# VH-VL binders against NAD kinase (nadK), part 3

Target 1, 268 residues: NAD kinase (nadK), of Syntrophomonas wolfei subsp. wolfei (q0aze0)
Amino acid sequence: MKIILVNNRFKENTEKKAQEIAGQLSALNVEVIIDNGLDEPYAGTVDFIMVLGGDGTMLRAARRYGQRAIPVLGVNMGTVGFLSNIEINELAEYLPLILREEYSLEARMMLEVAVFQQQSLLTRVFCLNELLLRSNSPRMLSFALEISGQKLEPYRGDGLIVSTTTGSTAYSLSAGGPIADPQLDAFIVTPVASHIINKRPLVVSPEREISLHLLEEREAIIGIDGQIKMDFGAENRVLIKRAPHPLLMVNLKAKPFFTSIDRSLQRQ

## First folded at step 1 (VH-VL)

Design b21 (framework fv_bermekimab)
Fold by ESMFold2-Fast, scan of step 1:
Structure b21 (fold): chain C 268 residues (1-268), chain A 121 residues (1-121), chain B 107 residues (1-107)
Amino acid sequence: as target 1 above (268 residues)
Amino acid sequence: QVQLVESGGGVVQPGRSLRLSCTASGFTFSDYGVHWVRQAPGKGLEWVAAIWYDGSNKYYAESVKGRFTISRDNSKNILFLQMDSLRLEDTAVYYCARDTEWELPDAFDIWGQGTLVTFSS
Amino acid sequence: DIQMTQSPSSVSASVGDRVTITCRASQDISSWLAWYQQKPGKAPKLLIYAASSLQSGVPSRFSGSGSGSDFTLTISSLQPEDFATYYCQQADSFPYTFGGGTKVEHK
């Protein structure tokens, strides 16, 4: 058995804990590769991915490995969000089940994002939560949204979020988007600080293709999962569609999505 | 050497403005969310504001909302707190702090030494 | 807002004593709780995150436990450098909130 341990190199305790866990796994004849984000993703075959950290570390793991159809387990090291399944203090209890492959998998859709400059593809990335288009200046953006060939009336405001259902509780929620059952596959399109009263969040089939481009020369940025940032100008176009493979998330214990979000909403 | 150093504190009059700065060194500033936390003389800690690693999300305590503005300049490794319409209850040592999570802070692992904001008549 | 209540507000202890500090959240915060140590005139120092995870460089005599709404910080054998004020902090939701502090003093 070969396992990748994904951790955040900038958290002293996660690096030390990753080394400790790697030692324990090696003693059980498990081959371990540590991915702390410094190098390119491990190119070899692996059986399991264990993410040691919060939601941010899981988002990075999803971008690096999510398209390989490998089981991914989130182990909370600090921030308990919607993407971790067990706490670090529970790992010893669940490790025998991991090694015996006694767990269920939950498929989470991902986005495929392609950014063009005129006719040239600049980059193609995958993400678990969302793409954000936003202004990078005091000026309001004017931009076009097209859904599977259907051109909507122009948007005016600070930006737009195109989110997965997993991302519905991330940035889209802060912008006024709906909370979605993560077992559903859908795009959620949420305006950011729109000056247009009738622009509501949209829930769109994951089979559709979404494109965005600026209608005026403005300085804007594209953000991916809050971790990748790129300049976006009037000469650019972004194309968003469902990624070829979902992220396969490991379930070792029941994590009640609805009671967790209900608790959070009553506090906020 | 990982450091956060605050500056800009001083003696101000009520209703005036003051801008605090926090300079980061020894780590990749743009990878971290950062916070302002204050402490009134002889009192406990109070969270004031947060900003994501890229500046895209900002959060404020209700007591400062509409008066304070958090911002950052990743090219210069500087965090700012613009404090407008200052009140006597804003008297405190202001700390900047780095979170232990890339996007959502779960704890503050690195703190500056603080900068004092006080008032005169 | 989530209210964080610490008890006791102060405790008198001697070197070698076991000291336990309690933090209670006004609602369920899972394990999204950190503990800090602060000495007079100094910035706070992170001791524990995620309720029970020891920060790198912090002595093993410090430990955290609890989940939900009740949490404890334990110092198994108090050392001279441990006389300080301790704070808990919830990171479950914004605004983040701190407990009122517990001052550990000698005698």
Scores: ipSAE 0.000, ipTM 0.393, lowest interface PAE 16.5, mean pLDDT 85

Design b22 (framework fv_bermekimab)
Fold by ESMFold2-Fast, scan of step 1:
Structure b22 (fold): chain C 268 residues (1-268), chain A 121 residues (1-121), chain B 107 residues (1-107)
Amino acid sequence: as target 1 above (268 residues)
Amino acid sequence: QVQLVESGGGVVQPGRSLRLSCTASGFTFSDYGVHWVRQAPGKGLEWVAAIWYDGSNKYYAESVKGRFTISRDNSKNILFLQMDSLRLEDTAVYYCARDFGDYEYSGLDYWGQGTLVTFSS
Amino acid sequence: DIQMTQSPSSVSASVGDRVTITCRASQDISSWLAWYQQKPGKAPKLLIYAASSLQSGVPSRFSGSGSGSDFTLTISSLQPEDFATYYCQQADSFPYTFGGGTKVEHK
C-alpha cells in the first residue's frame, strides 16, 4: 500500500507530526510519500491520501490529486474546519480501518478552470471551492457572464464567485451566497460587492459551462480556492466547467454537516 | 402607493449615538436595495450608506465608515441607520431612498421626506 | 472616489427659456448617471436615469445626454414649477457621489 501524507510546512509541528506518522506507517509495511507543497505532485500511483491539517491543506491536496480518483482523508490538527473527518488524536483508532479499506467515500464535485488569451489556452487548474474574479485596483469591473451560450446582462461590481456546493460555505457565503448541501452537484454564481445591489446569486446545473471576460481594460485577478492568483485582463477569457472526476472524500465517522454549519453561522 | 417614512431624528450632543428608522410600505421591501442620503442645511446631497435587498452587502461613505451601521428588517419593512460617535459635521436632514436598479441600471426612484439630526449648542 | 463637478452653480432664467446644466465625472462612468430635482423643503425627485432615460411621470421637456465623463441635463422650455435645484449622481461605483447642485432661479 502506498500513501501520500499532505501537510502544511508553515504550521508549527505539522512537519514533525507527518514524519512521526510516516514512521508508524512504514513500520506497518506501508510506503509513504510526504508532500509539504514544495515540490511537484507525486507522479506515481498511490492508494490513499492522508491530509494533515485544516481546510486550506485539504484544498491544496484536492487541486494536486483530486482528479486521480484516490481516496482522500482529512485529519484535523486542532483547527476548526469543514473538510476534515477525524481528529489527529483519533488516527490511531481508525488506522486499522484505513489499511483494511473499511470506509465509505463521499464524492465532491470540482471545478475545471481554463484561462485563455484570445484563442490560446494559458492555463488549466482544478479546484474544490471556487473561482473568484475580482478587481485589483480602485476601479470596479465591467464584465460579461455567459452560461451555456446564454449571454446575461453585463455585470458591474467588484467581482464574481463561481463556486461548487462544497464551496458554498467558503468565500461564496461571505459574499451572500446560499448554503448548499455538499452532496448536491451545482454551480453557485455569487456577485461580489455588486454596483447593482439587487443582483441575486444563481444556482445552475453542473453540466453548464460558464464563461467570463472583461468588457473594459481593468486590473483584475482570478483567485482559485483563495490560494492561487492569476492576472486577468480584457484580452483574457475564462471557461469554467465541472471537472471530469469528483474528489473522493473518506468518511470514517458520521459528520453532521447541517448542525456544524448552524453553529458556525451563529459565530459570524 | 410607495411610501418611505423616516423617524428617529432629533437634537443630540456630540459624541452620542442616535438610531434612524425608515418604514417602507406599498411595495415588496425585500426586493429592493435601499440607501441613506443626507443634506446639511443649505448644502448639497451627500450619499451615506446602502444595503442590498437581502442585507448581505453594505456600503458606506468614507466620512461615516466605522461610526455608522446600516441594517434592515425585511419582516417588518424597516431600514435602520445606527449613528455612533456623532460629530457636528453630521448635522443634516437624512433621507432614505429606494434603488430600483437591477442588471441594467440604477436610480433612487422614491425618497422619504427626511428626518433632521441637529446638535444642542 | 469619483468626483462629480457640476456647472453652473446657479442659473437665472425666465419661463420659456432653454436651460442647460452640465456634469463632469473625474473618470469614465459609462452611462451610470442620474439627475434629480429638489424643491425647497422637499426630498429630491428622480428625473433621468442611465444618463438619458426619462423617469415615468417626468415631463418630456426634460432630457439627458452624454456618456463617459461629460453629461448634460436640458430643460427645453422652462415652466414655473421647474425653478428648483438640480443634482447629478454617479452610480458607477461605491461610494455613490453627487454633483454640487445647480440652482435654477428667477431673473
Scores: ipSAE 0.006, ipTM 0.538, lowest interface PAE 9.6, mean pLDDT 88

Design b23 (framework fv_bermekimab)
Fold by ESMFold2-Fast, scan of step 1:
Parts: C-alpha cells; sequence; structure tokens
Structure b23 (fold): chain C 268 residues (1-268), chain A 123 residues (1-123), chain B 107 residues (1-107)
C-alpha cells in the first residue's frame, strides 16, 4: 500500500507529526510519500491520501490530487473544520480500518477552472470550494456572465462567486448565498454583496458551462479556494465547468452536516 | 472604507499582562485572516501572530510562543492579542493587519494595516 | 525560519533618481514576496505583492522583479513623497519574515 501524507508547511508542528505518522505506517509495511506543499504533486500511483490539518490543507490536497479518484481522508489537527472526518488522536484507532479498506466514500463535486488571455490558455486549475472574481480597487466591476452560451444582462458590482455545494458554507455564505446539501451537485452563482448590484444567487445544473470576462478595464483578481490569486483584466476570460472526477472523501465516522452547520450558525 | 483600529496599549510593568484589541470595519471581517506585527522603537518590522478567517488555525513567532494568545470574535469584528508574562523586549508599536488567507499560501499579504498601539514599560 | 536580507540599509537620493533595493531570501520562496513602504509615525503600506504585481492605487513608478531567492524593488523616478523606509516580506511560509528595511533619504 502506498499513501500520500499531505501536511501544512505553515503549521509549526505538522511536519514533525507527519514524520511520526510516516514512521508508524512504514512499520506496518505501508510506503509513505510526504507532500508538504513545496514540491510538485507526486506523479506515481497511490492507494490512499491522508490529509493532516484543517480545511485549508484539504483544499490544497483536493486541488493537487482530487481528480485521481483516490480515497482522501481528512485528519483534524485540533482545529475546527468541515472537511476533516477524524481527529489526530483517533488515528491509531481507525488505522486498521483504513488498511483493510473498511470505510465508505462520499463524492464531492469539484470545479474545473480554465483562465485564458485572448485565445491562449494561461492555466487550468481544479478546486473544491469556489472561484471568486472581485475588484481589487474601490471601483466597481462591469462584467459579463454566460451560462451555457446564454448571455445574461451585464453585472455591475464588486464581484461574483461560482461555488460548488461543498463551497456553499465558505465565501458564498458570507456573500449571501444559500446553504446547500453537499450531496447535491450544482453550481451556486452568488454576487458579492454590493450597493450597486441587485442580483439574486443562482443555482444551476453542474452540466452547465459558466464564463466570465470584464467589460471594462479594471483592477480585478480571481481567487480559487482562497489559496490561488491571479490578476484578471479585460483581455482575460475564465471558463468554469464541472471537473471530470469528484473528490472521494473517506467516511470512517458519522458527521451529520445539518446538525453541524446549525450549531455553527446558532446566533453567533 | 476599510479600517482597522488598535487599542489597549499602554505603560506596563515586566511580568504583567495586557490585552490588545483591533476593531475592523468596512469589510466582511470573517473572510480575512488577521495578523499582529510589531515594531520596536527605531527597529524593523517583526511578525508576531496570525489567526485564520474562522479562528481555526493560529500561528505564533517563537519569541512570543506560550506567552501570547491570539483570538477573534467574528460577531463583533474584533481581533485580540492576550499578552502574558510581558518582557522589556516586547516594547513596540503593535499593528493589526489583514490578509486574505484561507489555507496554505497567500497571494496578497497585509493589504490593510491599523495605525498601531504602543506598548511600553515603566521604570 | 526563512531569513530576508535587504540591501542597502540606506540610500541617499534626489528627486528624479532611479532607486533600486534588493532583497535575498535564505531559501526559494518562488514569487511569494511583498514590498511595503513606511513613513515616520505611520503604518506600513503594501506596494507590491507576488514579487511583481502592483497594488491598487500605487503609482506606476514602483515596480518589483525577481523570483526564487533574489528580488528587486525599483522606483523609476523618485518623488518627494517617496522618502521613506521600504521592507520586503516573504509570504511563502510561517513564520512570515521581513527584511531589515532600506531607508531612502535626502542627499
Amino acid sequence: as target 1 above (268 residues)
Amino acid sequence: QVQLVESGGGVVQPGRSLRLSCTASGFTFSDYGVHWVRQAPGKGLEWVAAIWYDGSNKYYAESVKGRFTISRDNSKNILFLQMDSLRLEDTAVYYCAREDIYGSGSYEPFDYWGQGTLVTFSS
Amino acid sequence: DIQMTQSPSSVSASVGDRVTITCRASQDISSWLAWYQQKPGKAPKLLIYAASSLQSGVPSRFSGSGSGSDFTLTISSLQPEDFATYYCQQADSFPYTFGGGTKVEHK
């Protein structure tokens, strides 16, 4: 068995903990590849991905490995999060189940984001939560939104979020988007709250293609899962569609979504 | 407009505690990671501590680890720095700064700063 | 920790001069570098992020270049309001670290 162990290089104790866990796995005849974010993603075949950290580390792992149809387990390192399944102090108890493949999988849709300059592809990125288009100055944006070739009336405002259902509790929620059941596959298109723009969030089929481009030269950025940011100008276009494969999240322990989100939103 | 306003600085004696606050306005506070950065008189900038947008991850400089605690209250748009066991070397202006941080790697650090609050020691 | 070495520590210049400030990281930080301007008694202001991207509202005379471990901030034609201290900062990994600063002062 070969396992990729993903950790957060920015967190003080995760590198040492990753080495400890790698040693334990090696003692059980498991080959371990450590990904701390500094190098390119491991290119070889693997059987399982274990993510040590919070939601941010899981988002990075999903971007790097989510399209390979490999089981991914989120192991929380003492932080609150929605994307982890077990706590680090529970790992020893669940490790035999992992090695015997005694767990269920939950499929979470991902976005495929392609950014163009004129007709040239600049980059292609996969993400679990969302793409954010926003102004990088006090000036509002004017931009075009197309859904499967249908041109909507121009948007004027501070920006737009195109989110998965998993991302419905991230930036989209803060911008006034709906809370979505992560078992549903859908795009959620949420305008960034603005005094100028009076548009409603849209929930559209994940089979749709969404494109965005600026109608006027403005200082804007696109953000992907809050981790990748790129300058976005009038000569740029972004195309968003459903990624070919969902992220396969490991369930070792029941974690009821609606009860968890309800407690998080209770008055505070 | 985006504003960060620090308060709570003052004159303190070694070994005592002090709590700094940073009140945010003009943006959605819960979308941003926030940091404390300090500057001793006549010296350069030194990063002190950070907290993610949802409070889930906290980072500290080695010089303050175990003595300082960073926290935030997203319902009130306030960032805190609890400073225990204060030392003369902690004398500095303390700045609050925001960063659009969600996980590992930030493209654009510290796009807005507060005006700072001074922490000094009495003889 | 990643050490940021900034040079020179000070430079004397006149209005209209081209000023260059260099920053060296102790390890590869790709393009995860920002530049800040600080005037006496004021908070720092972000000028450049991602090594070469100009922050909104910052005059075009400021530019950044470099990648990996060596970086440069250039002011193409110094203005009276540019006399200040400049800092580089790596945002590649925690703890975030700043350069020692470069004071741009009158000749």
Scores: ipSAE 0.000, ipTM 0.385, lowest interface PAE 15.5, mean pLDDT 84

Design b24 (from b2 with heavy chain E100L Y101E I104S L105S T106G G107Y Y108T E109D A110Y I113L; framework fv_bermekimab)
Fold by ESMFold2-Fast, scan of step 1:
Structure b24 (fold): chain C 268 residues (1-268), chain A 124 residues (1-124), chain B 107 residues (1-107)
Amino acid sequence: as target 1 above (268 residues)
Amino acid sequence: QVQLVESGGGVVQPGRSLRLSCTASGFTFSDYGVHWVRQAPGKGLEWVAAIWYDGSNKYYAESVKGRFTISRDNSKNILFLQMDSLRLEDTAVYYCARDLEYDSSGYTDYFDLWGQGTLVTFSS
Amino acid sequence: DIQMTQSPSSVSASVGDRVTITCRASQDISSWLAWYQQKPGKAPKLLIYAASSLQSGVPSRFSGSGSGSDFTLTISSLQPEDFATYYCQQADSFPYTFGGGTKVEHK
């Protein structure tokens, strides 16, 4: 068995813990590749991905490896999050189940994001939570939203979020988007500080294609899962569609999504 | 180790130029936006300039616009601040800082890693 | 530019005290606010981002709250290592701006 162990190099004790777990797995005749974010994604075939850290580390793992259709387990190491399944102090208990492949998988949709300059593709990336279009100055953006070729009335405001259902509890929630059951496949389109009172979040089929472009020259950026930032100008266009493969999240332990989000909202 | 190290500060004369450097190590520098933040002696923090992860976008505080130029060399993991037409009011410790990696609470425009700072002062 | 106003400018406190620091933005910044701790002669350290999210490795006695234009940093039980200057910072739009700072000093 070959496992990628993904950790966050910036979290206290995660690098040391990753080395410790790698040693334990090697002792059980498991080949371990450590991805701490410093190098390019591992290019070889693997059987399992174990993510040590919080939701941010899981987002990076999903972007790097999510399209390979390999089981991904989130192991929480400190803060309560929505993407981890077990706690670090439970890993020893669940490790035999992991090695015997005795677990269920939850499919989580991902976004495919393609950024163009005129007709030329600049980049293509995948993400688990969302794409954010945001003004990077005090001035409002004027931008066009198209859904499967249908041109909506122009948007005016600070930006727009196109989110997966998994991303419904991330930035989309802060911008007033709905909480979505992550077992559903849908795009959630949430305006950021819209000046048009009737612009509401939209929930659309994951088979739709969403296109965005600016209608005026403005300083804007696009953000992907909050981890990749790109300049976005009037000459740019972004196309968003459902990624070819969902992220396959390992379920070893029942996680109470709705009670977790309810508790989180009380603390905000 | 994950770190940012500033260099290039010193004592200068008004109207002269100075170039600050910030060397990154222990992380993928090209994945992060980076900033310069300064602090005058006994005063608070003042944001100075920012450059996006790929060097494509640059921002400046109004007080330094036209005089300072931010740049980066991703192949060498170095951030620069070229400071021209220096004024007495530019006296400060200059810090370089890295954007926070996204986590469950939102966006990356917070400074999770800072250098130790480099002092820019003027002789009498 | 967005102006960030902190209050108080200083507070005298003893170990074990509850300390509250307030930050007000001149316009709505949603939750795009961070809190930093700075000790004399040292670089600032991120404590809280996105108004209420605790940075990893930061003790749970620190908490942040607020949205829109009014924000609060709370230290529930002050420890000896917490005597420092604290700054808020808005990340809503450029230019990014910091509050004037609040010095937490020994009584």
Scores: ipSAE 0.000, ipTM 0.450, lowest interface PAE 12.9, mean pLDDT 85

Design b25 (framework fv_bermekimab)
Fold by ESMFold2-Fast, scan of step 1:
Structure b25 (fold): chain C 268 residues (1-268), chain A 125 residues (1-125), chain B 107 residues (1-107)
Amino acid sequence: as target 1 above (268 residues)
Amino acid sequence: QVQLVESGGGVVQPGRSLRLSCTASGFTFSDYGVHWVRQAPGKGLEWVAAIWYDGSNKYYAESVKGRFTISRDNSKNILFLQMDSLRLEDTAVYYCARGDSYEYVSGDYTYFDYWGQGTLVTFSS
Amino acid sequence: DIQMTQSPSSVSASVGDRVTITCRASQDISSWLAWYQQKPGKAPKLLIYAASSLQSGVPSRFSGSGSGSDFTLTISSLQPEDFATYYCQQADSFPYTFGGGTKVEHK
């Protein structure tokens, strides 16, 4: 058995804990690869991915490895979040179940984001939560949204979010989007501070293709999962599709999604 | 052991050009976005420019946009800043700084974890 | 641009003192803030990232707190090597901006 331990050296001081866990796994004849975010993703075959950290570390792991159809377990290191399944102090209890493959998997859709300049592909990335188009200046954007070739009326405002159902509780929620059951597959399209009255969030089929481009030159950015930022100008366009593979999240411990989000909303 | 070493600074006349270099060692240079940050004598820090890990995206502070050009050579582990139409207000120590790895390219939560020693750009009176 | 305001511009302290430096952003930057230490004639050094995460190798007497628009850097027991200028930096959005700096000097 070969496991990748994902931690983020730049966001959390998790290096020592990753080394300790790697030693424990090695003693059980498990081969361990540590991914602390400094190098390219490990290219070899692996059986399991263990993410040590909060939601941010899980989002990074999903972008790096989510398309490989490998089980991914989120192990919380004390930060509050929605993407981890067990706490670090529970790992020893659950480790025998992991090694015997005695767990269930929950599939979470991902986005495939392709950014073009004219007809040339500039970059292609995958993400678990959302793509954000936003102004990078105090000036509002004017932009076009197309859904499977259907051209909507122009948008004016601070931006737009295209979210997965998993991302419905992240930035889309803050912008007024609906809470979605993460077991459902759908795109949620949420305007950010729209100047146009009654621009509503849209819930659309994951089989649709969404495209965005600016209608006038502005300083804008494309944000991915709140972690990657790219310049976006009037000569750019972005295409968003459902990614070929969902992220396979390991479920060792029942997660009360609806009660957790309900409790979180009481704090707002 | 991460190291960044700047060179190319000096005394120049207004309106002239200067090219700064930053040589990186001790890490995989092509995996990181890198930045230029300057500091005028006795003043605070000002971010100047950034370049993505693969050279595809470049960012500039408004004060230098159109005059400065950032570039990199990943085969030689060198970052460049070409400074054209230099003004007295460009007087500063220029630092090379390492930003985010390729997954956190120049943008949200860019932190500068390693800096070079700096190179001084100044003007004759 | 996001404006970063530091207070105070200077503080006089003695070894063993608790020093608190504040940083205010002109808009909500969540937790996307870093703190740097700069000694005379040297480059800045990263102390804290993501508002409260201590950079590897930095002594535990340094801590950061805050979220949204108000942030603090605390040095719990000042040491001789801590006399320096400290800067905050917002990492939320382009262009990245720094505070004006706080000089921690001898009483």
Scores: ipSAE 0.000, ipTM 0.428, lowest interface PAE 12.3, mean pLDDT 85

Design b26 (from b2 with heavy chain E100A Y102E D103G I104Y L105D T106S G107E E109Y A110G F111M I113V; framework fv_bermekimab)
Fold by ESMFold2-Fast, scan of step 1:
Structure b26 (fold): chain C 268 residues (1-268), chain A 124 residues (1-124), chain B 107 residues (1-107)
Amino acid sequence: as target 1 above (268 residues)
Amino acid sequence: QVQLVESGGGVVQPGRSLRLSCTASGFTFSDYGVHWVRQAPGKGLEWVAAIWYDGSNKYYAESVKGRFTISRDNSKNILFLQMDSLRLEDTAVYYCARDAYEGYDSEYYGMDVWGQGTLVTFSS
Amino acid sequence: DIQMTQSPSSVSASVGDRVTITCRASQDISSWLAWYQQKPGKAPKLLIYAASSLQSGVPSRFSGSGSGSDFTLTISSLQPEDFATYYCQQADSFPYTFGGGTKVEHK
């Protein structure tokens, strides 16, 4: 059995705990690969991915490994999030189930984002939460949105979010998007500063392709899961579609999504 | 008609706080990003801070980061600059300025409307 | 931060003269540059935006040129009301930065 431990080396507690867990797993004849974010993703075959940290670490793991159809378990290191399944103090209890492969999997859709400069592909990335197009100045953007070749009336505002259902509780929520059951597959298209352009969020089929480009030259950026930032100009186009594989999230214990989000909204 | 008017400047002591205000009239304030720009006596213009139309995004010059806070109240057409831990090098006339915008197909237009400025100076 | 170097710091001129002011960015800013005029005791006034576009109400004797990192403001025939300090300003990225200014003064 080969397991990747994904951690955030810049969080001292998480790095120390990753080393302890790696030692424990090695003692049980499990081969451990530690991914602290500094190197390229591990290219070899692995059986399981254990993410030690908060939602941010899980988003990085999903971007690096989510397309490989490998079970991914989120282990919370103190800050409660939406993407972890168990707490670190519960790991010893659940480790035998992990090693015997006695768990269920939840499929979470991902986005495939392709950024072009004119006709040339610049980059292709995957993400679990969302793509954000936003102005990098105090000026509104003017941009075109196409859904499966259908050209909508031009958008004008601070930007746009194209989100998965998992991402519905992330930046899309702050921008006025709906809360979606993460077990549903759909794109959520949420305008940023909707009160200015009076556009409503859209919920569309995950089989559709979404295209964005600027209608005039502006200083803009594309953000991926809040972790990747790319410059975006009028010569650029972005194409968004459902990723080929969903993220396979390990479920070792019931985590009630709706009561969790309800409590979170009450404590703002 | 289109106007920005600053207020709140005055004489302060080092280490104290001061809040500047800028009142907009004659245009739809919530459609525009706005800036604070300062000018020390006999010196050039220095950009200080900017805020997006809805208040969601803010930018600061390195010299004021962590000490100054820009904010806006679109319902009252007012821009604010909260200045904490003031230093002698903050002595300047402070201007508010509107980022220019002429419509849907507009390009970058610079800062087209400026207030008269409000002076911030120090006593020991 | 993008540094804006403006030259000259001052120029002595007479009415009718052609005045040129240059502005150099420390990196490529495309055409994201504006020019302002400031008279003593007054707020700045926008003259040129997008490096070369004349602001409404500004006399045609003012013109801007350049792209990338080198820019010029030209006053083709200086008038009495043009004695002022002129500033360039980049809007390519935050923080926005101004040039040091050029004072156009009586010869």
Scores: ipSAE 0.000, ipTM 0.398, lowest interface PAE 15.2, mean pLDDT 85

Design b27 (framework fv_bermekimab)
Fold by ESMFold2-Fast, scan of step 1:
Structure b27 (fold): chain C 268 residues (1-268), chain A 125 residues (1-125), chain B 107 residues (1-107)
Amino acid sequence: as target 1 above (268 residues)
Amino acid sequence: QVQLVESGGGVVQPGRSLRLSCTASGFTFSDYGVHWVRQAPGKGLEWVAAIWYDGSNKYYAESVKGRFTISRDNSKNILFLQMDSLRLEDTAVYYCARETYYDTSGYDEGAFDIWGQGTLVTFSS
Amino acid sequence: DIQMTQSPSSVSASVGDRVTITCRASQDISSWLAWYQQKPGKAPKLLIYAASSLQSGVPSRFSGSGSGSDFTLTISSLQPEDFATYYCQQADSFPYTFGGGTKVEHK
């Protein structure tokens, strides 16, 4: 068995805990690779991925490893989030089940984002929550949206979010998008401060392909999961589609999504 | 030199299958959506099928849906059209065509700037 | 499907004539319209994209106009090499559809 431990080395306690857990797993004849986010993703074959941290660490792990069809377990280190399944103080209790592969998997769709500069592919990235197109200046953007070959009337506003159902509780929610059951597969397309009064969030089939480009030269950015930022200009276009593989999330403990989101919204 | 070359056409019998190929050269094939367009003898142009740059999104004309399958191999710069359950109404010259985009828009304009020479599919009865 | 109605189906013209071809979409397609020229035994050649943008290498006597549902291709002064069949094509939504064609032939 080979396991990747994903952690954030910039949090002193998280790095120490990762080393401790690696030692415990090694004593059980498990080969451990530690990924603190600073190096390239581990390229070898692995059996399991354990993410030690909050939702941000899980989003990074999903971008790095989510397309490999490997079970990924979120272990919360202190801050309650939506993407972890167990708490760190519960790990010892659940470790025997992990090693015997006695758990269920929940598939979460991911986005494939391809950014072009003129006629050339500039980059391709995967993400779990969303792509955000936003203005990087006080000026509103004017941009074109195409859904599966259907060209919509131009958008004018501060930007647009293309989200998975997992991402429905992230930036899409703040922009007025719906809360979606993460068991559903769909894209949620949410305008950001649209100047056109009747531009509403759209919920579309995950089999659709979404294209975006600017209609005017403006200073804009593309954001991925709130963690990757890249400049976006009139010479660029972005294509968004369902990623080839979903993230396979390990379910060891029932996580009550609706009561969790309800409590989170109550606390504001 | 930017070029598309079709092959695989010929004389077939109704109900049989045929596979057309289109080989691309002189450009980065994997950056472009590509289409099949046909033209029956003495008639107009009819759009048949499209496949996006990476093969993930496929579209078909209603007349061929369920019978034809579009696919591509980006490593070999080849577009395919697998035609099953052929009918006399499928008699046509089949063109492959590249859907282009321009620097001013950075976007596919729904226009076909490069076309192959065409390959004829016809029936012996 | 979006139906493209092209008119006339044929026109007889002489060198130097102004030729106008009309294309009507069954619904609003904004400016997602292209025009093609096809000569016998040859593949179509792109003339106009985005309703009014002239393709590189195409003579300036060709022009496109229109938006929404009504579009026009104009040849300001017909030359001998312009006797051909012309097609409009919409790209607003799949399936893409072509007009029936307009044959420009010698008077």
Scores: ipSAE 0.000, ipTM 0.383, lowest interface PAE 18.7, mean pLDDT 85

